VH-VL binders against Ras and Rab interactor 2 (RIN2). Designs and how they scored, part 1

No score or structure here was measured in a lab: all are predicted.

Target 1, 92 residues: Ras and Rab interactor 2 (RIN2), of Homo sapiens (Human) (q8wyp3r787to878)
Amino acid sequence: FQNYLRVAFQEVNSGCTGKTLLVRPYITTEDVCQICAEKFKVGDPEEYSLFLFVDETWQQLAEDTYPQKIKAELHSRPQPHIFHFVYKRIKN
Positions, changes and structure headers below are counted from each chain's first letter, unless a header gives other numbers; antibody chains are not in Kabat numbers.
ipSAE, averaged over its two directions, is called F for ESMFold2-Fast, E for ESMFold2 and O for OpenDDE. V2 adds 0.75 times the mean of E and O to 0.25 times the DockQ between the complexes of E and O.
[cut] marks letters that were taken out.
Atom coordinates printed by the task and the answers are left out, and those that the model quotes come from them; centres of patches stay.

## First folded at step 2 (VH-VL)

Design be1 (framework fv_benmelstobart)
Fold by ESMFold2-Fast, scan of step 2:
Formats: sequence, C-alpha cells, structure tokens
Structure be1 (fold): chain C 92 residues (1-92), chain A 119 residues (1-119), chain B 107 residues (1-107)
Amino acid sequence: as target 1 above (92 residues)
Amino acid sequence: QITLKESGPTLVKPTQTLTLTCTVSGFSLSSYGVHWIRQPPGKALEWLGVIWSGGSTDYNAAFMSRLTITKDNSKNQVVLTMNNMDPVDTATYYCARDYYGSSYYFDYWGQGTLVTVSS
Amino acid sequence: DIQMTQSPSSLSASVGDRVTITCKASQDISNYVAWYQQKPGKAPKLLIYDASNLETGVPDRFSGSGYGTDFTFTISSLQPEDIATYFCQQYDNLPYTFGQGTKLEIK
C-alpha cells in the first residue's frame, strides 16, 4: 500500500463512503479534489473541498498543500493523532 | 465530434524509449482526463496511467518507474513516454477519455496504434 | 490490485439467443463496473457503466446488473453485428483493471 491516501466522502443525505487513492508524494490538495470529484461522482466539484478532521476539529486544506506530506507529519508526531481526510461540501 | 488519435513509431528496438502522442478533438483537455491503456496481442487490456484535467498524473505501479505522461492543452495533445522497451511491451496502445471527469470508465477511445518491440 | 474474472472465456450462440456473461471482482467494488464491446482490429466501445446504465446510442437489448462482487452482462436477443469480445472493467480503485474478455461467436 505505499503511496496510498484514504479519503472519506461525506454527503448531507447519505452515509460516509471511502476510497483509497494511489497518489504520488507531492500530489496537491487541488489534484486530490479533482480525483475525488471523479471517484465520488459529484456534479458540482466547485462546491467541494478536502478537509482534515483531527483532534475533533475541521480544517479546510488549501489547494497548494500536499496531503501526503500532512499525513506523514501527523504519523510522525510523538503522540498518535486520530485523523481523517474528508471530501465534502465547503458550505454544508 | 469527439475524437482521439494515437500517433508514433510502430516498431521499437529493445532498450529504446517509446513516445506516443494522442491528439484530441471536440473537447478540451482542461475539462477531461486522458488515460493510456494497452493490449498485448490476444490478452486483456492493461491500464497504464492518466493525466487529469488539472495536470496531475497517476500511474499503474507496474509501469511507474519508466512511464511519464504529459500534455499541452493548447495543442490538444497528450504524450506518453515509456523507457526501456522490451519485447513483452509489444501491444496496441490506446488513449481514452474519461466521462466528463466524473467517472473512470472510458466513453471515447482512440483507434489504437500497434507498437512492436523487436530487434 | 483488484482482479476481474470473466466467465465464460468464449461462447457460441445463435441469432435470437439470450446471452449472459458474468464478471467477478476479487473484492467489493460497489457498482463501479463498465462493460465494453471490442470488434476485431478496433478499439473497445462503451456499452454499460455503473453496472447497469446503458450508454447513449447503445441498443436496449444490452443490459447489465450486479453489485459488490458479482456482475452480469446480458444480450436479450443476439444479432449478427454483436459478434465481438466483451470486457468488464472496475473503476473503484487504482489501478483500473479489466476482465480477460469473453469472445462471442455467432453460429
């Protein structure tokens, strides 16, 4: 499973589903959002973004960030953090 | 009318680099992903990789070390480069479009180009 | 990688027959399956997507069904122009993978 990113899809009227994406180390959040729009079949991708859910808080990831780098940093912290990457509507 | 057409050499010697071009018409590369798929004679289709509308790429891990896909939106062209060709790479190579960026099934395919790798 | 296994590898049928081809995924892929028709010397042509949706311009004698790991593709009344090899494809996860193909011959 090297170079894979797990992303959950959250929709207002449905349960959460997830996909495992094969991604390169410096793939951007913008590129991940494009892949997610296709895999989760959203017709209005401009209304969605990639969020990081960590320590009970939501953070929208900027388009020029690197999710694999963020993932690696979270895994390397002294105390493990439970986190999820979630593709969902910006305004829910 | 939506079309894709592969072009490039039909005969490659072992260890050489293959370069194929896919020229598209009837849609914008800034709005659709373009995939490369190959089919060895008498065998199943093999997905090689994709370049997404935004320019990001994904490759099949089996080919990633020697495969590069690039594009030029203004020229309507996608280019596949594969290093260190071997006789087992003999196949018909196709480029294909995914449906409006919303799915990874292929609604339009190029006609394919047979590439033979032989000394 | 997700493996797609088709059955049968080949079959012969008469004009007017009902033909069924099956495809089995090595893991749950929901409904993310497409079916393609490939005539000799030509590129594949999309017939079915999302397991059961008929592509525009494709005759309604073609249909698909299934969810999870087991999928079927049916031609309700075989026509001479249907002689071809048929492939299933999963697009639930990378890399995308195809079945080995079913060669259909008309008697």
Scores: ipSAE 0.006, ipTM 0.592, lowest interface PAE 11.6, mean pLDDT 83

Design be2 (framework fv_benmelstobart)
Fold by ESMFold2-Fast, scan of step 2:
Structure be2 (fold): chain C 92 residues (1-92), chain A 116 residues (1-116), chain B 107 residues (1-107)
Amino acid sequence: as target 1 above (92 residues)
Amino acid sequence: QITLKESGPTLVKPTQTLTLTCTVSGFSLSSYGVHWIRQPPGKALEWLGVIWSGGSTDYNAAFMSRLTITKDNSKNQVVLTMNNMDPVDTATYYCARGGYDWFAYWGQGTLVTVSS
Amino acid sequence: DIQMTQSPSSLSASVGDRVTITCKASQSVSSYVAWYQQKPGKAPKLLIYDASNRATGVPDRFSGSGYGTDFTFTISSLQPEDIATYFCQQYYSYPYTFGQGTKLEIK
């Protein structure tokens, strides 16, 4: 099903792994960050946020946004583009 | 240079437990996750599981009941343990480092034969 | 689980030929597909990620395309060193799954 959200975890040395999350449609960015903190065993979740990387551009997602709605919007563009949701440190 | 190398027994008897070690160099296990993938002779690749930089794990549900992945960051080692081995588990076992979700770096693989 | 179906299972081609391999996902995987090359006795080597991006050091004769359920991998001008088995992989959802492979041989 379409209820999956792929999130990459970016470490301080630009190292990265990811997880596929089974989430509700339009789950909030705040809720996704809480799930990521638990699954990636992050001890300082207040220092992390969810970012969108698309067309070589980084965007920090506001806590009240809906990642699955953003995903659907990107998929519905005339020319589908590659994008990543990345859970990483705000100041790094 | 980034390297991964698998080590462990090449022959396992049915019902025994397999323990394989992946030793890494050129990167920190506290910064990157490591996956285990296997390939039976002449067949497709099969993803087994992963241990993330923070210590969390995810497993392929088909193996979850008998599979454990652990690590020791100070030793640069990731360990795969799989219980109740069967001849159908005969395969080359690889450890690999993700670059996000694709596998950019692989160990050379170790062939594990399960036979009486 | 998402099934990745590759075709053909094997093919023979001549040096200089354009070779095309396809991969079909049982459900949409967006662009989250990678392609690997595996030579006998060796580990797989990443060639393409995110459906169309070449990995570092990979020759430009290798390319990928596709979105959703249908993906294509192409070698524009086959070289002798390209003899190998090629695999697609989806990383849209767990478990990650691979195609059954396409064995490429020279005529």
Scores: ipSAE 0.007, ipTM 0.620, lowest interface PAE 12.4, mean pLDDT 84

Design be3 (framework fv_benmelstobart)
Fold by ESMFold2-Fast, scan of step 2:
Structure be3 (fold): chain C 92 residues (1-92), chain A 121 residues (1-121), chain B 107 residues (1-107)
Amino acid sequence: as target 1 above (92 residues)
Amino acid sequence: QITLKESGPTLVKPTQTLTLTCTVSGFSLSSYYVHWIRQPPGKALEWLGVIYYSGSTDYNAAFMSRLTITKDNSKNQVVLTMNNMDPVDTATYYCAREGYDFWSGYPFDYWGQGTLVTVSS
Amino acid sequence: DIQMTQSPSSLSASVGDRVTITCKASQDISNYVAWYQQKPGKAPKLLIYDASNLETGVPDRFSGSGYGTDFTFTISSLQPEDIATYFCQQYDNLPYTFGQGTKLEIK
């Protein structure tokens, strides 16, 4: 496997557009948000954050967390656990 | 076993609304994305839209004014509704699952058998 | 929209031949390309994903390569059961788009 992070972009009252990012180990959530803002061309990046959807629950990821580390922790769990990283508005 | 199966009318008159149902088994609609793709006879595949695990949707801009995709997780069904059918919409309609890869994106790993919809007067 | 230009549109080859089909994307799509086989009256079957990875259960005579905008699909030694139409697909971004297809026939 490659060191990729699949991130969905969700706009208010719209669907998700998926994008796969090639990211370095220990890239921070803040770094991922900056990449997403550029790739998804958002004009108001301060209103967006990276969220984790897992076990049918949403978690907003703090700027100093490491998405690849979170992925690795989730990978250690049994296979029924499907999860998604979603870049979306904080309010919604 | 993972399966998808399309069902619905095979004949539609111009201006009528088409409703197709995709019934899935072997996986949960709360965990996977399901897409609708069509293929006119002898032509290329054309992507219509997707419904995500969350129930959100995205549509091909060419169809978004007349296309709606919904689902019922408890019934294991995804429904495509397309308004104002025209003879050029004659095609085999497929539903397909987008696979899951922990490290990257994935294409359509399982497809329904397809259902031919003919639009004519 | 990302355009996928596939060539050739049709080709005839003999059993045992090496067959190559190409696909060109209108913009960089990294390795997010799939190749499908479609036999008459059947749904497409996934053969290759991520440009070069062989799907489980698919014979190893099928292979893919490429990155960025130029992709190739190869059958190393054509078998009679390989008669089909082959399609490339990008899944880097929506809308997902397909090549026009290559109809493969045995001469």
Scores: ipSAE 0.013, ipTM 0.672, lowest interface PAE 8.6, mean pLDDT 85

Design be4 (framework fv_benmelstobart)
Fold by ESMFold2-Fast, scan of step 2:
Structure be4 (fold): chain C 92 residues (1-92), chain A 118 residues (1-118), chain B 107 residues (1-107)
Amino acid sequence: as target 1 above (92 residues)
Amino acid sequence: QITLKESGPTLVKPTQTLTLTCTVSGFSLSSYGVHWIRQPPGKALEWLGVIWSGGSTDYNAAFMSRLTITKDNSKNQVVLTMNNMDPVDTATYYCARHRYYGSSFDYWGQGTLVTVSS
Amino acid sequence: DIQMTQSPSSLSASVGDRVTITCKASQSVSSYVAWYQQKPGKAPKLLIYDASNRATGVPDRFSGSGYGTDFTFTISSLQPEDIATYFCQQYNSYPYTFGQGTKLEIK
């Protein structure tokens, strides 16, 4: 597995963007959120979190989870799901 | 201090609808999925279904025609509704939490025995 | 559905014995297998996940291994409090399925 993570930045009515992050295999969701806040230039990082969007379902990832492990697990399913990591507002 | 607790009727008549509530504490339903699993006396565990953090559901095909799982994040409650109960549905019903997609059940409720008889 | 078959269905062992339980999946489940301990009247307790990782607080005498279709669960030195029914579970595909259980008792 490559040590990168694609993260989309989602905001209501804004031009969406995405970035590929070079990350270590056991980087935590908390660390990814910090990187996203800096790279997407958010002024209120406490209002954002990392979400997993898979099979039309949203799941907020807990701070102590490992996105690269989640990515590896989803890639290894017999019918690989289309999934996205999305950095977005918690309440929107 | 993560807890899950099942509540509801312990005795149901054949053809009636069962409604069970799972009340959670120590975590947010907006961040974790909750599964329902049952165990008939002396038999193996049976997975019934799940409601995910975003509200979508997945059901065991064997039960999907009569099973509905809903939740209210503000009340910290997940509700299982199963229609047309039969004596073979007699079992201890559990709710359980998952840590992330495809993970195992790290915390379980104590279970509630539901007996189906006339 | 993926069928999980445990062997043996029951066993008797002495304190201090090495106990091994096996679980066979009817098709590959990669490493997505968990093992649970259930004592009479209690909910199952997670012991092992992802085939070989111990859950938090689980003693190191409990271990698991395997990949694909063949999985093993081992208690390296049986203690009296280990008397229980043990279940394997696959979570590779829906519906999630469990083994029939192995009842462990002490001689």
Scores: ipSAE 0.006, ipTM 0.592, lowest interface PAE 12.0, mean pLDDT 84

Design be5 (framework fv_benmelstobart)
Fold by ESMFold2-Fast, scan of step 2:
Structure be5 (fold): chain C 92 residues (1-92), chain A 118 residues (1-118), chain B 107 residues (1-107)
Amino acid sequence: as target 1 above (92 residues)
Amino acid sequence: QITLKESGPTLVKPTQTLTLTCTVSGFSLSSYGVHWIRQPPGKALEWLGVIWSGGSTDYNAAFMSRLTITKDNSKNQVVLTMNNMDPVDTATYYCAKDLWELGYFDYWGQGTLVTVSS
Amino acid sequence: DIQMTQSPSSLSASVGDRVTITCKASQSVSSYVAWYQQKPGKAPKLLIYDASNRATGVPDRFSGSGYGTDFTFTISSLQPEDIATYFCQQYYSYPYTFGQGTKLEIK
């Protein structure tokens, strides 16, 4: 699991689809977004970003953050957290 | 010190199966991934595949139908099996250690030349 | 697959020269590029990783830079022991791919 990142893809008026990405431990959010644009066949990647959905809250991840580190930190917390990484439009 | 050493046959006939063993020392296979890379004489390096510390594998799609990588952590050995060898598979075969599964190779074996000829 | 193209394919230089080799990726690979040195009959040796980080024990004269599609490897003052073939590698996506190599000779 260390090298795998599950990412959901969400579009306006579409259901969510997901892919499991094989990634480096120190892969950045910017790199994940590039991979997602290619794998989800996105024609306007500048309109999308990677979000963290946790506790009913959306958080846009900055390009220089590390999703695998964020995942590890959430798993290490005493109280269980259900979270998802979601590649979706910045607006709407 | 960290070392990797490839061993196996140096001559393979077309259509036969190649089996190479990589024996490692100075690090644990449960901590680091090991990759197989080959180099045809005078040409560029070609990445074949990897077995990760946890035992999962990833292969170059060009080889995945005939390539299997396995390991035995207790014996410090990684094994590459490639079936249906062809003269174009003539190359020096290397095993290499990654650093924290990041995809670059900090230590390489010396390589073993495998010639595929009738 | 991501194609890695090196330039030049070969070069001759004198001891003390500044040597520059470039590597171009067919699509963005972020900073996920490594450089290797390979001497005849030997395995490659890691010199640079993450485009610009020197591997442990590698002399300061070796350096790398770049991001996206264009990467540069430099030897600031060529030494006789540096005669070798140099390869770039991307590890952004599968399959990992290497440049064709640059053969460096002393004049």
Scores: ipSAE 0.008, ipTM 0.610, lowest interface PAE 10.9, mean pLDDT 86

Design be6 (framework fv_benmelstobart)
Fold by ESMFold2-Fast, scan of step 2:
Structure be6 (fold): chain C 92 residues (1-92), chain A 120 residues (1-120), chain B 107 residues (1-107)
Amino acid sequence: as target 1 above (92 residues)
Amino acid sequence: QITLKESGPTLVKPTQTLTLTCTVSGFSLSSYYVHWIRQPPGKALEWLGVIYYSGSTDYNAAFMSRLTITKDNSKNQVVLTMNNMDPVDTATYYCARDTAMVTEYYFDYWGQGTLVTVSS
Amino acid sequence: DIQMTQSPSSLSASVGDRVTITCKASQDISNYVAWYQQKPGKAPKLLIYDASNLETGVPDRFSGSGYGTDFTFTISSLQPEDIATYFCQQDYSSPYTFGQGTKLEIK
């Protein structure tokens, strides 16, 4: 599968921005969150996580999951669904 | 063909403001990021900052208090302004484009560079 | 800031030799490393991105490898036109820092 990952950054005071990350297929959600914290300049990374937004539903991704594998599985579904990876505060 | 070209003064006196212009061709500033990078004579490259296709900017914290990057998409120009120049700011200044491979902060096309000397 | 340290600072090799340059990051940066070639008086040229991907138009004698903190750049068979200074760069976090460079010359 493709080895790029589009991640949106959602912050209450700044609006929404996004970055495209070129990542290895077996990179973990924990690794992606660390990269996002540094590229989006987050000072409190423990308060953030990577979420999957699909069908109006927010799903927090566990740190030991593989976002590129999740992306590939979503692309293989028989009915098209629009999905987004979003780096945002857990409680905000 | 893709090109970037820096222009501006080659000599600046201490405490003056430097203004450099990067003129691009072969791609749209509404679709790519443009970075400014400098290299003091015989030393390593230093990343200064970036302007995103949206017009938002990010700066190296070491320079952010005196750096401003702006652009005019209709003129195909990106402008770097750096206040309070010091002799240690003597360097070749480059503008560079992010790679077309949809990766951030790797530089696939560079301008030729312009040497800016800061002295009295 | 992430510090990128290159080794060696300079090396001499013969045409046809296998040349290896190493770059060490002060912290884990995954695969976010690029390698550039710079000839005297010229701007750097991108050779390798994301540690191991060869940029379009770059000869396949150039390669990169590594993950985490230790990265390697290799020229499998040195050609005269490869004489230059080579730099690594991390793209993991701002500010995006470069190694000090390795000057390559023919003996």
Scores: ipSAE 0.005, ipTM 0.575, lowest interface PAE 13.2, mean pLDDT 83

Design be7 (framework fv_benmelstobart)
Fold by ESMFold2-Fast, scan of step 2:
Structure be7 (fold): chain C 92 residues (1-92), chain A 117 residues (1-117), chain B 107 residues (1-107)
Amino acid sequence: as target 1 above (92 residues)
Amino acid sequence: QITLKESGPTLVKPTQTLTLTCTVSGFSLSSNYVHWIRQPPGKALEWLGVIYSGGSTDYNAAFMSRLTITKDNSKNQVVLTMNNMDPVDTATYYCARDYEGWYFDVWGQGTLVTVSS
Amino acid sequence: DIQMTQSPSSLSASVGDRVTITCQASQDISNYLAWYQQKPGKAPKLLIYDASNLETGVPDRFSGSGYGTDFTFTISSLQPEDIATYFCQQYDNLPYTFGQGTKLEIK
């Protein structure tokens, strides 16, 4: 079996583009950010972080959290919740 | 302080369904992942699957067609159900907790399940 | 799946000997490797995590090293109570996989 995580990239003067990342279940937010920096060709990775957008609310994910655990938790909820993982600038 | 204990039948006939219960104490199932691992006599450990804090699951592809893991947070119990048991499924079955998504820090004592006619 | 190959499958040693067991992963797993001790009829016990970190309460004669695909587990001075089967396990990716085990016996 395979695990994947869809991540949108939000650029300051552009819309969003996305990538599907094949990642292990226990990959950390820090590891995901490193993969995103490479795949989105970001030259200043220290200015970016991974955010969760769910129910019109933004949450910055701490480096030691596990996005696949968060994804699994959201998918397990009885009522459907639309959510997105977004790699974007911290100061935006 | 932290413990897990497996319980269920020790003998299962071929084609029957196995149901094992893991009862936990010292931690919350709403904040931790619990895994099932088995070990056939004299062989290597085999990872079967995990149930996450939110209730979703991941299974080893080799078993996913006949394996289900569920839980009841209020009872502190995780349940493994595996259908169509075969003599090759004879093994000691363990439940284990991972440490924050990493390695297994605490294991149950294990329960030997023998599949024979 | 990531395959874990352990060597040797069994070994006999004398009390006080230095014992070395190796584990090889079929692909790079960084340092996401644990070593467990299992005595007959008992559950595995965690000894080492993150390839080289000693679990709390485990004697310092046990050590681990390695990164990527090649890992080593060492008992610096074998004691009678160390007689057991030792397993490596990768936790880099699901499904988690284990080595086939090394059975350690005293001569």
Scores: ipSAE 0.008, ipTM 0.615, lowest interface PAE 12.0, mean pLDDT 84

Design be8 (framework fv_benmelstobart)
Fold by ESMFold2-Fast, scan of step 2:
Structure be8 (fold): chain C 92 residues (1-92), chain A 119 residues (1-119), chain B 107 residues (1-107)
Amino acid sequence: as target 1 above (92 residues)
Amino acid sequence: QITLKESGPTLVKPTQTLTLTCTVSGFSLSSYGVHWIRQPPGKALEWLGVIWSGGSTDYNAAFMSRLTITKDNSKNQVVLTMNNMDPVDTATYYCARLGYDEGPWFDYWGQGTLVTVSS
Amino acid sequence: DIQMTQSPSSLSASVGDRVTITCRASQSVSSYLAWYQQKPGKAPKLLIYDASNRATGVPDRFSGSGYGTDFTFTISSLQPEDIATYFCQQYYSYPYTFGQGTKLEIK
């Protein structure tokens, strides 16, 4: 069973790139970060995390959360929410 | 220009193995996955399987016991092999590209090749 | 497997008519639904992806809507060149599955 997750890669002084990941519905944030580290060729994966940008606010997702479940919840809300998943450094 | 083109035998006898080749141009197989889809005359499209840019494969469970998809990036070719062909396997066979970065929809298709299975 | 059921199986309409086709999934596919146009002897052509986004070069008379299990495809003003079979497809889970198709004909 697979589902799709769009993730942007944000790196200091680099252009923003994005990838569409083919993932299972209950993939964890930790698993998504491992996929992103490989696909974006990150040499220091411990310095990166998956963030949710929603309503002009940044949220770092805990490793044991489920991004696809978070996405589904945001889509189910009565008012439209513009949101993005972004793989980026925890600090500069 | 992005193109995909299927080639191979158009007539196969029952119990024989079908081998079809998809030749691509305008993009790299190391960057995009290629899917195989078939359509029996007058019926719905049926997804067979995929080979991803990294070489891993996924198959429709209905066909996995007799289906193999391989590729050669240097030749720009994807090959579908299906064993033990039966008249019910008569269909137009398509290869199609799934864009990894653009989205998970089939953005480019080959023209299709009709394969008839009969004695 | 997720079953995709289209309605109607065929329809006849006149140039200028609003045409609506529906697609129902046996379980939620979120917005992971595409619509394709297939003319006789040709490969399918992508028209709509992610339920409501038009593919590049597709005229704005084609539109899609829906979420979860119920989806609608609309041609706001039918043109002669739109005569074709239309298919929905879910890409939420493997195996990818397609509707049986809706054959659109001119009266």
Scores: ipSAE 0.007, ipTM 0.582, lowest interface PAE 11.1, mean pLDDT 83

Design fa1 (framework fv_falbikitug)
Fold by ESMFold2-Fast, scan of step 2:
Structure fa1 (fold): chain C 92 residues (1-92), chain A 122 residues (1-122), chain B 113 residues (1-113)
Amino acid sequence: as target 1 above (92 residues)
Amino acid sequence: QVQLQESGGGLVKPGGSLRLSCAASGFTFSNAWMHWVRQAPGKGLEWVGQIKSKTDGGTTYYAESVKGRFTISRDDSKNTLYLQMNSLKTEDTAVYYCTTDYYDSSGYFDYWGQGTMVTVSS
Amino acid sequence: DIVMTQTPLSSPVTLGQPASISCRSSQSLVHSDGNTYLNWLQQRPGQPPRLLIYKISNRFSGVPDRFSGSGAGTDFTLKISRVEAEDVGVYYCMQATQFPPYTFGQGTKLEIK
């Protein structure tokens, strides 16, 4: 429902920064990664993906998933969960 | 010292066109998201539109009231923001401010120019 | 669009006395990142607006500590603990949680009695 998605950018030497993305409700992870590559000035976007960190666990999001839908589901849970979307290298 | 200075305002007839400029200094303009906000005489604030940094795609967004008539652009080599206003209506009469998201690209409107008056009248 | 409603629209106040301005949003302003992007702007007569407070309660650079913000969800308050002559002007709340568009309250005019 919301048009904003907060994404952290994780780089070894520059640390973690974050940006709030304006996105449509049914934007895919592939679309979000394209926006992140542009916003974070990534020259090798093939090496990066969007990850979801929830509490003590993390997972790489598949290209055909919907981050806004995932966000809404996590927010609607009866028990609170701490979660973050992170754009980072696939292998590191 | 972040500074913004608008220019180009004036009197224009309904249906006319006008271009506003906003000269920026004291910060890395090319990294900032920029906005235009207007204020009709004696009235409140109305967001007009936004342009993202070129690094963030240079995407533009507009209020429904100006969509199709106004165009926002930027020239990073000159540290200047522009608002091209076409098909002007009497309802567009306002002081036009440029403002930044220098602190965080989250709609803070952290720094503002002095404004330039646009009067649309016959 | 999120509608921002301020009360009162006009507030005459005596120098040295406190002033309070309320802001209500038509929807929750809690963003997906956990932050609430409710900001307050001040506009002195003949001057451009200036940022006073961002994310409910954080004072912007150069803003005196007599200004404070509070609230959560849909109900927010700006307080001035001891009003000074330079505080005369119009105060606006705004939301930056949902975009586009960014939306503002109608404004509250603060005047010295």
Scores: ipSAE 0.000, ipTM 0.562, lowest interface PAE 16.8, mean pLDDT 82

Design fa10 (from fa4 with heavy chain E101V G102Y F105I W106L S107T F110S; framework fv_falbikitug)
Fold by ESMFold2-Fast, scan of step 2:
Structure fa10 (fold): chain C 92 residues (1-92), chain A 123 residues (1-123), chain B 113 residues (1-113)
Amino acid sequence: as target 1 above (92 residues)
Amino acid sequence: QVQLQESGGGLVKPGGSLRLSCAASGFTFGDYAMHWVRQAPGKGLEWVGQIRSKAYGGTTYYAESVKGRFTISRDDSKNTLYLQMNSLKTEDTAVYYCTRVYYDILTGYSDYWGQGTMVTVSS
Amino acid sequence: DIVMTQTPLSSPVTLGQPASISCRSSQSLVHSDGNTYLNWLQQRPGQPPRLLIYKVSNLESGVPDRFSGSGAGTDFTLKISRVEAEDVGVYYCMQATQFPPYTFGQGTKLEIK
């Protein structure tokens, strides 16, 4: 029923940290970002977003996407992928 | 100025072997997955195989038609991609292209192509 | 494997006139990430293929704006608003939604009348 989502937190001043979130299957990227802002104690959440880092490519996830569906698809691919969900600042 | 240059093509008899090379420049070669794609004379394009970057396991994937006969490898220190072709058949006659793979969200596609090298398998 | 089918296979066109090429896939090309990985390639005589359009409608850098792509699901179209002499060649659609393998259409030869 409930699944987990590992999210790394990338912060300029601090060492890399991460948290494992226990989430429902249809949790949205917006919901994940809100949880991350709270758990990582981010004061300017509007400057952050959830990114997918896969195959050396950074992709910002749209707020209405479903990270657990993305994770399931990456796991189901015949070609293996090393991927990470990263909560980090949106930089120009 | 991304450039890909294939070499090593030529005439070979059925059952023979040949190794193709692809020299890459203008980008960080070791960071990209690479494809081999072929085109028989006067025909369309056929994907041959892919090799991942070393950071992502260096895994290889092959079209069913070449499995067990072709091997893809890379030497990131030389910015070079290889295709070892064994047990060649007349239907392997084609121009062979190497390509760089651009990865989007969950899948990738070829964004740059080399000039191609002709492999002719005939008696 | 996803089968890609192009029509027409040959398209004679007069310089300055529009051209249109269709591509159909045997399955939907909508990926689980929400994107549609339908790309168009151009191959001029004696040259390697080059990426023309990616993800249905996005022009690759350096591609003239007389080219456009459209479509959804299983039906896609490449249009050239005003054909120029340099546009002669073979055009291929390809899908990157299902891997392996990546698959291509049979190609459409664009010829000047």
Scores: ipSAE 0.000, ipTM 0.602, lowest interface PAE 12.1, mean pLDDT 84

